# VHH binders against DNA primase large subunit PriL (priL): the designs that were tried, part 8

Target 1, 340 residues: DNA primase large subunit PriL (priL), of Thermoplasma acidophilum (q9hjd1)
Amino acid sequence: MILPDRKQILDRELIRRIADTTISGSGHSDGLSEYASIRKAAFAFVESAVLGDQAYSPIENAELAFIVWILAALDENIITARTIIKARDTVEKQLRLVEHYEDLEEFGSRLGIEISVFGEQIGKDHLYRIGVADFATYASRVTGSKYRLSNQIVREGYVYVDEDVMAKVLREAFVSFMFDTLDQIRKEDAIETIKSVLDDLEKIRESYRKAHNVRMIAGKGDASMFPPCMKEIIKNLESGVNVSHMGRLALASFLHKAGYSEDEIVPYFRNAPDFDENITRYQIKHISGEISGTEYTPPKCETMRSNHLCYMDDDPLCHREWMKHPLTYYEVKRRNRKIR
Below, E stands for the ipSAE of ESMFold2; O stands for the ipSAE of OpenDDE; V2 stands for 0.75 times the mean of E and O plus 0.25 times the DockQ between their complexes.

## First folded at step 1 (VHH)

Design u1 (framework vhh_7ubx_2; at its last look DockQ between E and O 0.08; V2 from the best seeds 0.00; counts 0 for: pae O 12.0 > 2, placed apart)
Fold by ESMFold2, look of step 2:
Structure u1 (fold): chain B 340 residues (1-340), chain A 118 residues (1-118)
Amino acid sequence: as target 1 above (340 residues)
Amino acid sequence: QVQLVESGGGLVQPGGSLRLSCAASGFTFSSYAMTWVRQAPGKGPEWIATIYSGGSTMRDDSTKGRFTISRDNAKNTLYLQMTSLKPEDTALYYCARDLYWGSEFDYRGPGTQVTVSS
C-alpha cells in the first residue's frame, strides 16, 4: 500500500543507492536485489502511464519515491501529469481495498488530514468523517453533485461520507502531496542523483514521443529533413523577420508532432522580434494538449498555400501529386534517410 | 459550461475612456490565455490583446499605449482599459479564450458595444 512519506521521497542518498544498484545477477543477500526490483517497477510504472495503459500496477512507497525522481529528471509536464494521475488511481483502488480503518487514518495523517470511522463497521454500510475544511478543499476537485459540501451530512465541524466520497477526497489530497513534493526537487539534482540510469530515462522519453506520433513514424530526425515551408519559417524567425501567427502555429505544431520537446522548440522563437519565453512556452503547451487536452496538427499543404506560407520552389518531393502535408514530407524524408 | 459575458461598453466622446469587463465561468480561468477582439461594422474581426496565464501580454500595434489588458484571477474577470478613444475604435468588443498567437479561439462572449461619436 502506498503510505505517503515526503522525507523518504526526498532522501537523495537512498534514491542514489537504488539508482546505482546492479541488476539482480549479483546474488547479494543484503537488499541489493530489492533495490533493482524497485527501480524496474518504478520505470515500468512511468512507461505504462506514458503509453496510456490503464491496467492496475501496484507499487509501494520506495517505488513511488523513485518515480518522483524519475519525473523530476524528465521534467516533462505531460509525463508528470499522466504518471501522478495513474498513481492517484492506484491509491484510490488501494484505499477502497483497505480492511482496517487504522490504515486509512494513517494515510490521511501522512497527508495532514484527520479521518475516522463513524460507529462500528457493519460491512459496506460504514461511514467516515473528515474535517469540513479538508473536505471543502479536495472535494471541490471532484466532478459531480454527490461531492458538493451542500449535499453532505455536516455535524460539529465534520462531514460524514461514504467510502466512495472518502476515497475521492483522499486521492485528491494525494495528488497535491505529489506535486508539492516534486516541486522540492531541482531537475539538475535529480539528473545527477539517478545519472546511472539515464538510458532508461531516454527510453521513457522515446515512449512518450511514440504515443504522440500515432500516424507517423515515431522518433526525431534532423532539420535537413524539414519541408521547405518549415525551413523558410525558421529562417525568417532567425533573421528577426516577423512571422504571422499562422506561421508560428504551423512551425510549433510541426515540431511538436515531429517529436521535439518544449525545451527544444522554444529556441526556434528566440530571435522573433516579440519573443517572450513565458508566452512561447504557454503556446507550446497549448498546442501539445497540455492545457486543453487536444494536440494541434500542423496545417495541410493546401492550407499553408492559402495562407501564403508555402515555399515549395522546385523541391521535387513537394511537387509530387500525393504530397499534401508537411508531416508527410518529413516522414518520407526520414524513411528515405541514408546514413551519412 | 463555458460562459463569457462582457460589460462596460457604451457611448463616449472622442478622447474619452472606458473599462470593459469580461466575467468568465465554467472553466479554470487562471489556466487559460484570454483575448480581446473587436469587430467594426462591415469589417472582419480584429485582435486587440492577449494576456497569458503567467501575466505576460501581447498587444496589437494599432492600440498600443491606449489599451491595456489585465486580469483578476480571484474574480475570474478579464479587463480592457481603453483611453484616448477615437471614432475608429467604434466596434463590438468581445472576449475570447485560447486564441494563441491570434489564430483561433474556442469560446467567445456576445460582446459589448463601444461607440465613439465624432
Scores: ipSAE 0.005, ipTM 0.436, lowest interface PAE 9.9, mean pLDDT 79
Fold by ESMFold2-Fast, scan of step 1:
Structure u1 (fold): chain B 340 residues (1-340), chain A 118 residues (1-118)
Amino acid sequence: as target 1 above (340 residues)
Amino acid sequence: QVQLVESGGGLVQPGGSLRLSCAASGFTFSSYAMTWVRQAPGKGPEWIATIYSGGSTMRDDSTKGRFTISRDNAKNTLYLQMTSLKPEDTALYYCARDLYWGSEFDYRGPGTQVTVSS
């Protein structure tokens, strides 16, 4: 079971040893096989997360620690988000399999959260107690009326919750712990520390570059014709990564202006776990001008850049002096499909 | 870093009014669309209103005419003015950044409880 340990995660020399460990001139050495196993599991975990593999992948503290340094060295928001989401789900699964309440108390303690148990055993209708400030901070991130403060028992600064609520709260606290811990590692330091495995980092980048293509109806082309900014937004939506309001507006308005109907746009947003079709359709109607009376224009390249949504990289078409709009990119690709 | 804190909830009689506030910090408030969402006991989250960075608003039809969303960029504060409150408006009200499309989100306040009862 994962048990948060910031000191272990931030132990740079331990991470370096895990990365650098090879068969010595004398053969087998202490921890050699264990370090190799940790590296392999950590890279496999990150790669599976990047590829959208939702299957439960049990990892331990050592794998988690190495994963954090992989993420710091890669310094890619999408890879980081997908990996932490997978780690979140892994932790929730492990927390729900706990047979001793002391394990939940220890888990919370490692995150700076005081938890106490009232009852006989986990799984037998018993209540957990957590401080109201901690509950408010983390439970607010969980969707569902069951997880709201107004639906809990509150006494003397503590919130009394069942096992399900406690697992969700601890899961969210763990996510915060991961981002806070990652934020303490400089990219340059991470690269130097795990420089012996840069080839494995490049394999993850290559896996990440593999695109999921969405095929389009009725002569509008497919996702391969979209500018890299729109392809990135679609990729994030497909992988369950949170996409900013500006990113969603950019994609919806782009597709609408490109001639896509409401029914053709909705599927792009259906891949999100918390998708709401009525909200999505309502926003598309607003963007199209159907209910607002004014059509939204998709943002220009300059606006995409200022909102950190521009991924022009080495794309020659994006670098043309006349390329000022994502929609222009799409029109050029669509018209020149047979010449390209 | 990003923090959202709601206030202004409470007990109100049917037909009454309340003004909810959401104090935002840790980001450039004026650059983001802000949303009010509510969740009643035993029900899923319900989108109420969004105010875009440019000031345009979008409101759910069931509350349109009774609720008004507004913002004060100088104070980094989002508001929801509620009038003609009904028992069915009883819910936990929370503000969110980027809760535009009903997707999972990383930035939401803890909520403020509104109870409409005689």
Scores: ipSAE 0.013, ipTM 0.361, lowest interface PAE 7.3, mean pLDDT 77
Fold by OpenDDE, look of step 2:
Structure u1 (fold): chain B 340 residues (1-340), chain A 118 residues (1-118)
Amino acid sequence: as target 1 above (340 residues)
Amino acid sequence: QVQLVESGGGLVQPGGSLRLSCAASGFTFSSYAMTWVRQAPGKGPEWIATIYSGGSTMRDDSTKGRFTISRDNAKNTLYLQMTSLKPEDTALYYCARDLYWGSEFDYRGPGTQVTVSS
């Protein structure tokens, strides 16, 4: 089972050793061989992610560390997203296969989340306790009513959940952990640190190009005028969070109504865990009315709230009594910008 | 008149499989996205999957590996193949036309009950 370790991941010396180790002939059993193996496995993992291979692949801590640096050096959003999602799924599976509840506790601890087993430990049917704040943060990113706070047992500041729910929560925390850790590595530093394997990075890029013939269109859009709910959805998508179907449709329809073209909308969804460009385009065409004959409008604020997609926080415009629709928000912002 | 009629529900053991069908009539089936949703007792409706007119799909991760949505436009029928069923899958399953929002759909059937129990 992988146990995330930020210190280990950010250990440049370790990463350099992994990168620079040459496969010397007969010594499969020596430490050098291990580094080579780690490197190979890490690249294979990234490549598989790029190609859309969702098969389970176990990851070791050192492999994970090297993967992060590969991603940092590549600095390609789609590759990063796909790789992290694959890692997430791997981690989730591992979490579900733990033999000891202590492993989950330790995993949580590594991510800064305090969890504890609650009740009689009979088999694998343990309840776990997690703080409400942590639960709210990460469970909200998981699709499904089962993972909503309103459907949980909450007592004295804690949420009591089964292993399934906990695994989902922890995988999302892991995603955040990965992105946060990645953000701490500068591209230039990554390139320098793993300079010995730069050719392998190019191979990954080439593989991606061949597989997806995707013109990396940088997401065009000024999100400054977007309502908080849409911004949050975008943020979650960018972070590889599993945004709900409703959230995705809300964003797509919003962007469409805001005047964004299909080509401009598609990039927003690149980091979705199930991203497929053809499917995404088809969906956009559907919501635009091109296929369906009906143009879709994003849901009202009330609907957004009821589906836990509202993130108005302290936004004064959202708190206006007359604010009833995300598009209204956008229109107001747009008008105000024109006047300035 | 638009009609949707679900069938195929029943009692199954954990680990079992079940195929749900939804017969559509009263509209051009091939032109509409179709959705499966379910509702367990005491819980709100849960979106499972949507299949668009062209065959593209969107699916919830909770069931993505076990449930497969498909359609036969020639037969005006929507399908949900369920595998590795769990007790947690016990719910009333609905077929819905063009369901994009949890509370916003054009039409849905009366539902078919799926019960997973040992």
Scores: ipSAE 0.000, ipTM 0.222, lowest interface PAE 12.0, mean pLDDT 83
ESMFold2 (binder alone), look of step 2: mean pLDDT 81; pTM 0.803

Design u2 (framework vhh_7ubx_2)
Fold by ESMFold2-Fast, scan of step 1:
Structure u2 (fold): chain B 340 residues (1-340), chain A 119 residues (1-119)
Amino acid sequence: as target 1 above (340 residues)
Amino acid sequence: QVQLVESGGGLVQPGGSLRLSCAASGFTFSDYWMTWVRQAPGKGPEWIATINSGGSTMRDDSTKGRFTISRDNAKNTLYLQMTSLKPEDTALYYCAKGYFDTSGLYDYRGPGTQVTVSS
């Protein structure tokens, strides 16, 4: 099972050895080296995440370490988000399969979270205790009223939770660990370290382009089908250009209505100069209706124009007399692909 | 705001059975852990069982073979099925919101339902 280990992940020379290993580099054996196997599994994991494959895909610490360097070298927000979300779900599955509560305590300890247990060490009969600050930080990122702090039992600075809630909290702490670890690797250093496998990195980018076409056919669509107003907002966020609150709200609500999850939306805002993950997640929960009780609808074309967020000059579809909403643009693009 | 009302207690012969109910209101019942606790005459409160929001249970070793905690989230009701009752099971039985400890019982427990096991 995956156990967070930042020193192992950041072991640049180990990552270089994994990248540089060829069949001939397996020493005097005729088989594949352990390093070649780790590299193959890491690339397969990233590719499956890019393709939207949600099936459980078991990986261990060595594969996870190499995955982080693949993500650093690619430096693509959507690929990074999809891969970390798949790793999050993998971790949650592994945490739910542990036979002993001490495994959850060890996992939490490696993330800086102190966990203690009460009751019998038998599956869902476990009762766990976690500090209120850690609970508030990570549980707020989980969708559902069950995971809200106001719906937990709090006693003397501790929150008492079952195995389900604990697994959700630990998976979210693991997501923060992954992004924090990734941020410690410069793109240039990652590219240099794994330069022997740059061809495999390009295969991931091509798989992502093909997955976009598959997603369009499957119904969700992709960014190539977004209206120019949303593309401009995304471009400005990626470039670190200041985007107004209305522009950020427009993009977040548009992505939500297009079927994007909170975890898929957050990475679009990562490069904003004032980015704060907790504030961004709160805003997305407010937009989705999870906190506010009312789902926010993305602004109409008229509202986009009045807020100087409309970039229709480059797109003939936007100039149609009946084009009144960015979501209508997206649906027209998706429908034309599906019924052709 | 939080209200818990226990029912189903009474006089029962040794070896008999009783089913206790706890009607909850004033909070989102399905989101909370719920506990049964008892207090025998002249003794402190004794924890019996806790059930989490997902239906998993924790039970006291002395009663877990005879007592079963369960919940019906659609009815906002907690249950305790008691079988093979013994005179030592005579106590006031309380429903409590969340995991029971001595401090928590005082803040949001119900008034209790009396169970008397006697010939």
Scores: ipSAE 0.000, ipTM 0.130, lowest interface PAE 21.0, mean pLDDT 76

Design u3 (framework vhh_7ubx_2)
Fold by ESMFold2-Fast, scan of step 1:
Structure u3 (fold): chain B 340 residues (1-340), chain A 118 residues (1-118)
Amino acid sequence: as target 1 above (340 residues)
Amino acid sequence: QVQLVESGGGLVQPGGSLRLSCAASGFTFSNYAMTWVRQAPGKGPEWIATISSGGDTMRDDSTKGRFTISRDNAKNTLYLQMTSLKPEDTALYYCATRESYFLGPDYRGPGTQVTVSS
């Protein structure tokens, strides 16, 4: 479990040792081998964040510490924001997995927040107590009427909340802790400290560049602007023709990334021979990361071709050398407002 | 060649307990996160729990108090300990290297049937 520890994160010499480790395998209980594993996991975490991967990635304090120095060295606002948001979500999931109330109290105390358990709700839930000032600061950052002060029990300067509300408050306090800790590291110092892994930093920048090109989609268009591969899948579904597992995944993930809600995606599958609304909604929730923890990216043009789902025919836009993704086709068509 | 084989299902009375096993072969089991999923008659598949390569667990809120996921990397085996079973737990239970059967090659087992009735 991640447990906030600013002294460990700011231990420059520890970070240098993690960065400088060249031993990839060893005998059992080798500290140098552990450093290499921490470094690998930290880079994987940052890369997954910039790619928009929402899969649950259990990391510990050592990985978190190295991640902070990666962010300081990169000094890229969007990469930093995406990585800290992924860490926030990871922390929330870990907080919801605690089986001892003391772990939640310890987490809060390290962030300067006093939390106590004062009552038991029906079943296994407990009612937590937090100061109104801390609640107001962090809960205001969470979207939804459930998290508003006016919808909580307030008595004598304390707010009484359930486990869901408490996890949300603590995750937001953790975000503040991350940004405050990151601000204490100068870019030049971070680059010097992890100079042995600058090549890995460049790989992160390249991953971000690729993710940026895939995510240039702003504002929602309509089905007339979809690439021919997606139009063919839709046509087959509408006519009751059996569409492969990969074809259904490709369409659902494409629509999700294009800004379509679950309710807007479901109708596309209505005429499938095996259509079941509950199964379809469950699968869409898996694709969006709502229940699986993994947000699935629509397949690239190369993957569509390999799975016999590419119907580019004589479409000029599909034959452009730079056309590598169905989402890119959609974005270009939205801007042009023309079908060809 | 990835193989996953579930066992341990059967007929149990309400309030009973069962331990399901999933034997894995054809891949480095210790490097993969493993998941238990169930599918009840007439319903879509439901995610139950995932255990990471490092042993960290994530469980569905509706079952987390009664079901425990664990693994034995030395035996390449995944377990699901089920207690206080209810008729609503009647389903086909299967293990997977993926959280969803929707994504590419199906690295899941054929499943083991659990029936909770009197």
Scores: ipSAE 0.000, ipTM 0.184, lowest interface PAE 13.3, mean pLDDT 76

Design u4 (framework vhh_7ubx_2)
Fold by ESMFold2-Fast, scan of step 1:
Structure u4 (fold): chain B 340 residues (1-340), chain A 118 residues (1-118)
Amino acid sequence: as target 1 above (340 residues)
Amino acid sequence: QVQLVESGGGLVQPGGSLRLSCAASGFTFSSYDMTWVRQAPGKGPEWIATITSGGYTMRDDSTKGRFTISRDNAKNTLYLQMTSLKPEDTALYYCAKEWGYSDILDYRGPGTQVTVSS
């Protein structure tokens, strides 16, 4: 089981030993073969995350520690987000397999979250208790009304939750822990520490570039030219943040109208909660008119605004009187970028 | 436990009208996007319309002039008003919670049969 351990993750000399270990011809020390296995599993995990592989991949603390340094050395936001979300899903599966409540308490305590087991006095089963502030912070990141405060038992500043709700809250707290821990490692220090495996880092970059290029082929432009509303939806999906059904359909229809194929659109949704490739492909086919016979039109700016999906901020293009559609924003940006 | 129960289907002649209802229980209905989906014999499921928790509607262009999705949060009920029905509208109609990218099998009701025949 993964247990959050910032000191182990930030143990630079341990990470250096894991990186420097070779399978053949290495020095005489106990555990050398174990270090090689940890390193191999860590690289495989990051590579699978970059490729969108959602299959459960069991890792432990040592693999997680090395993964963090791989991410720090690569310093690529999308690779980082995909890997941490895969680690989140791995942690959730492991949390659901615990046989003793003490394991959940230990996991929470390492994240700074106080968890207590409470008996039948409040409900029918043994419930876990968590502070309202922690619940509100992390549960808000999970899609579904089951995870809303209004659907929980609340007493004296504490929320009483079942094992499902607790696992979701803890997985989101773990995501924050991962990003916070990663931010403590300088890229230059990470590169120096794992310099013996730079060739493996370059393989990950190449896998990422191949996957990323699928979204940009045929000269449709790139995501940097998307309107801020679509950028926010993409950012939230890639980081595993809650995105409403309207937001997901808005993005899918926008990408389709922007000239993206089904295979180019699907990767945008891989980190969405409850992602299912067949259901996603069905919705894209329906939006494109392939199975419905008519194309769905993306929401206008007014509709995005009324649904709290508009992120105009200080973008001057969004504030122009004639700017009434996200597709119009994209077309203007593409035209301007092609010329100058 | 999430429960969705569709009703209002039946046999109707071409050009006729029907109103389908979906009674929801076991969750906070007003907080969720709700969807109507249909499946004709020998075809895959076809999305008809979604109404968001905020009341915004998204609908298939082929039916949006004839079908209207609406909700009554006080009654925990979703509706589909169908007009100018055609033989091609013959299908089993399903109510679904959070249709789009979630597991539809966990959120779909048993359906109500609509048959349009002359």
Scores: ipSAE 0.000, ipTM 0.243, lowest interface PAE 13.3, mean pLDDT 77

Design u5 (framework vhh_7ubx_2)
Fold by ESMFold2-Fast, scan of step 1:
Structure u5 (fold): chain B 340 residues (1-340), chain A 121 residues (1-121)
Amino acid sequence: as target 1 above (340 residues)
Amino acid sequence: QVQLVESGGGLVQPGGSLRLSCAASGFTVSSNYMTWVRQAPGKGPEWIATIYSGGSTMRDDSTKGRFTISRDNAKNTLYLQMTSLKPEDTALYYCARVPYEYSFGTSMDVRGPGTQVTVSS
C-alpha cells in the first residue's frame, strides 16, 4: 500500500541511488537489484498513464517517490496530470482493499488528517470521524450528492462518514499531497539527480507523441463525416495530447447537438490527460443544459479559427464561402452520403 | 454570502503588464479549485488557468508563458499576473470556484462579475 511519505519522496540521495543503479553481474543471480526494479516499475507506471492505460498497477512508496522526480524532471503539465490521476486511482483502489482500519488512520495521519474509527464494525462497514475543515476541503472535489456535507452526519465539528466517502476524501487529499510535493522540487535539481536516466525520460515524451488509442463510437452517423476541426480534437484526445478548454467544449457540444447521448460522448474523452468519468459526465450535463438550465451552443467556424481549433487544410467543403459552422459541415456530409 | 469580486483591470499599452485580483468572501480559496477565465467580445469563454488547493497549477498552453495564477491565503485572494500583453488579450476576465479539479470552464458554481482588460495603443 502507498503511504504518503514526503521525507522519503524528497530524499534526493535515495532517488539518485535508484537512478544510478545498474544490473549487478555476479552479485544478483535474478539479474536485477531492488533499485533497478523500482526504476523500471516507475517508468512503466508513467508510460502507462501517458498511454491512457487505466488498469490497476500496484506500486509502493519507493516507486511513487521516483515517479515524483521523473515528473519534476520532465516538467510537462499533461504527463504530470495523467500520472497523478493514475496514482490517485491506484490509491483509491488500495484504500478500498484495506482490511484494518488502522491503515486508513495511518494514511490520513501522513496527509495531516486525523481520522478515528467510530461505531460498530458489521462485516467491512466502518464509520469514520473526520474534522469538518478537512472534509470540506477534499469532499467538495468529488462529484455526487453522496459526498456533499449536507448529506453527512455532523456533530461538534466532526463529520461521520462511511468507508466509501472516506476513501474519496483521502484520494483527493493524496492528489493535493502529490502536487504540493512536486512543487518543492526544482526542475534543475531533478534533472541533475536523475541525469543517468534522461534517455528514459525522452522515451516517455516520445511514447506520448506516438500514442495512438482510437476509441470508435457507433451510433449517430459516421465519425468519418465529422469536420476536420472535430476530427483533430478527437485525434488529440485519443492520443493523450492536451486539448484546450475551448476544444473540449467544442467537441462535447458538437456531439450533443449531433444527437449523441452522454454515454456516447464520454468515451471520446477517456484518454484525456485529466479524464475522470464522473467529472466528464458532470461537464456534459452542464453543456446539455441538464444542470445549468441553458444548453451550450457549439462554436461557429470563425470562433474555432480565433481559438486556433480550425484545421481546414485542403478540405474543399471547409473552403466554401457559405461554410460557417462545424454542424453545417456534418449535415452536408450526412446528406451527401444518403443521396449518393 | 458566497461571492467573488475581481479588480485590477484597465487600459494598458501592448507589451505592458497587469495583475488582476479576485477577492473571495463566504468561503476559503485555499480549500477550493479556483480558475481564471476570459471572454472577448464576440467570442466564447476561454479558460486560462486553474490553481489546486495545494498550490499547483494547470495552465492553457497558449498563455502559460505570459500569465501566472497565484493566491494569497492570508488575504483569501486569487491573482492573475499578466505580462507581455497583446491586443488579442482584450477581454472581460473573471475568476470562478470550480467544484472539481478539472473543468471545461463552464462548470462553475461561483463566478465573479469580471474586470475589463483593454490592450490598445
Scores: ipSAE 0.000, ipTM 0.207, lowest interface PAE 14.4, mean pLDDT 77

Design u6 (framework vhh_7ubx_2)
Fold by ESMFold2-Fast, scan of step 1:
Structure u6 (fold): chain B 340 residues (1-340), chain A 119 residues (1-119)
Amino acid sequence: as target 1 above (340 residues)
Amino acid sequence: QVQLVESGGGLVQPGGSLRLSCAASGFTFSRYAMTWVRQAPGKGPEWIATISTGGSTMRDDSTKGRFTISRDNAKNTLYLQMTSLKPEDTALYYCAADFYSLGEKYDYRGPGTQVTVSS
């Protein structure tokens, strides 16, 4: 399992050895050294995160360490965020599979969090105790009423929680650890350290660029194929109803990724009560990355639901287990389009 | 240890001005988009403004023209300049670091600073 170790992650010489390991006869799996295997797994993890693959991919400390240097060298906010979120989810799954409570205590200790176990069996009610300050800091980042301080047992400056709540808190603390560790690596130093695998770094950049460009080049189609969430936002804007900031960001970023130009997006906002063309164009440029340097990703179905922007009704496609993104709905409808 | 600490709140009369500050530590401030959010008693959180890593801004329609978000990367500090304050601006104001700017799934949040607009 992953155990936070900042010294191991920041061991530049270890990272250099992992990067510099050569493979004779590239593509032969049984000929890979340990370092070459770690490197391959690390790049695969980042690439899968960039492409939105949320399938569980187990990694250990060595892979995690190399992933951090890949992220530092790439220095791209969306790639970094997606990769760390995938690592967060990996850690949560690993924490839920531990057999010994000492593993959770060690995990917490490495993150600077004092955790005490009251029982000797994992999974009992209120098995864990954590300081109220640490709980408040990390639990506030988890969605859902179950994880609010007001819904916990608080005694003598400590919060008493079950295994589920503890795993959520520790995963968020791990996220803070990842960003804090990444902050200590300069881009120039990362590039120099892993220079020998620059071709693999460029492949990740290409994968990210292709995923972006596929939607911008091939994603454009008829508005009738939009998911019900986007249709509802458009309906409200057309009727002059005030749409929340989240709704406007969702629509603008969706249209941008679907291949709509700024001039094609602006008309959707013209009936807003406070419409100003110059401000709207500025916001679209910000979302597209033209003036911000970072492109905004349209929200996932889960994010739409948590912001009360999901209108699935009885649409069968929205209820499919694999339907996780409004853009996926649009892509499926476009692919299954019938000739008019 | 990511920390966000807000300051600059207080009691102000309608039509007055305040400048809020958010001091960030424990992460590379310049790599994060930063957001101001407010929450009035008994109400849910309301988004105010977001500033990108490059300095581009987005603002809520109800405060647009009265509130200005800015950042100083050298000081690891986020600002909110508030003018023409109204009683309905009374709320706890807090800052957040956000890679997605679209929800609460991935936020570092501060404890907030209280703004009260009253005669």
Scores: ipSAE 0.000, ipTM 0.159, lowest interface PAE 17.5, mean pLDDT 77

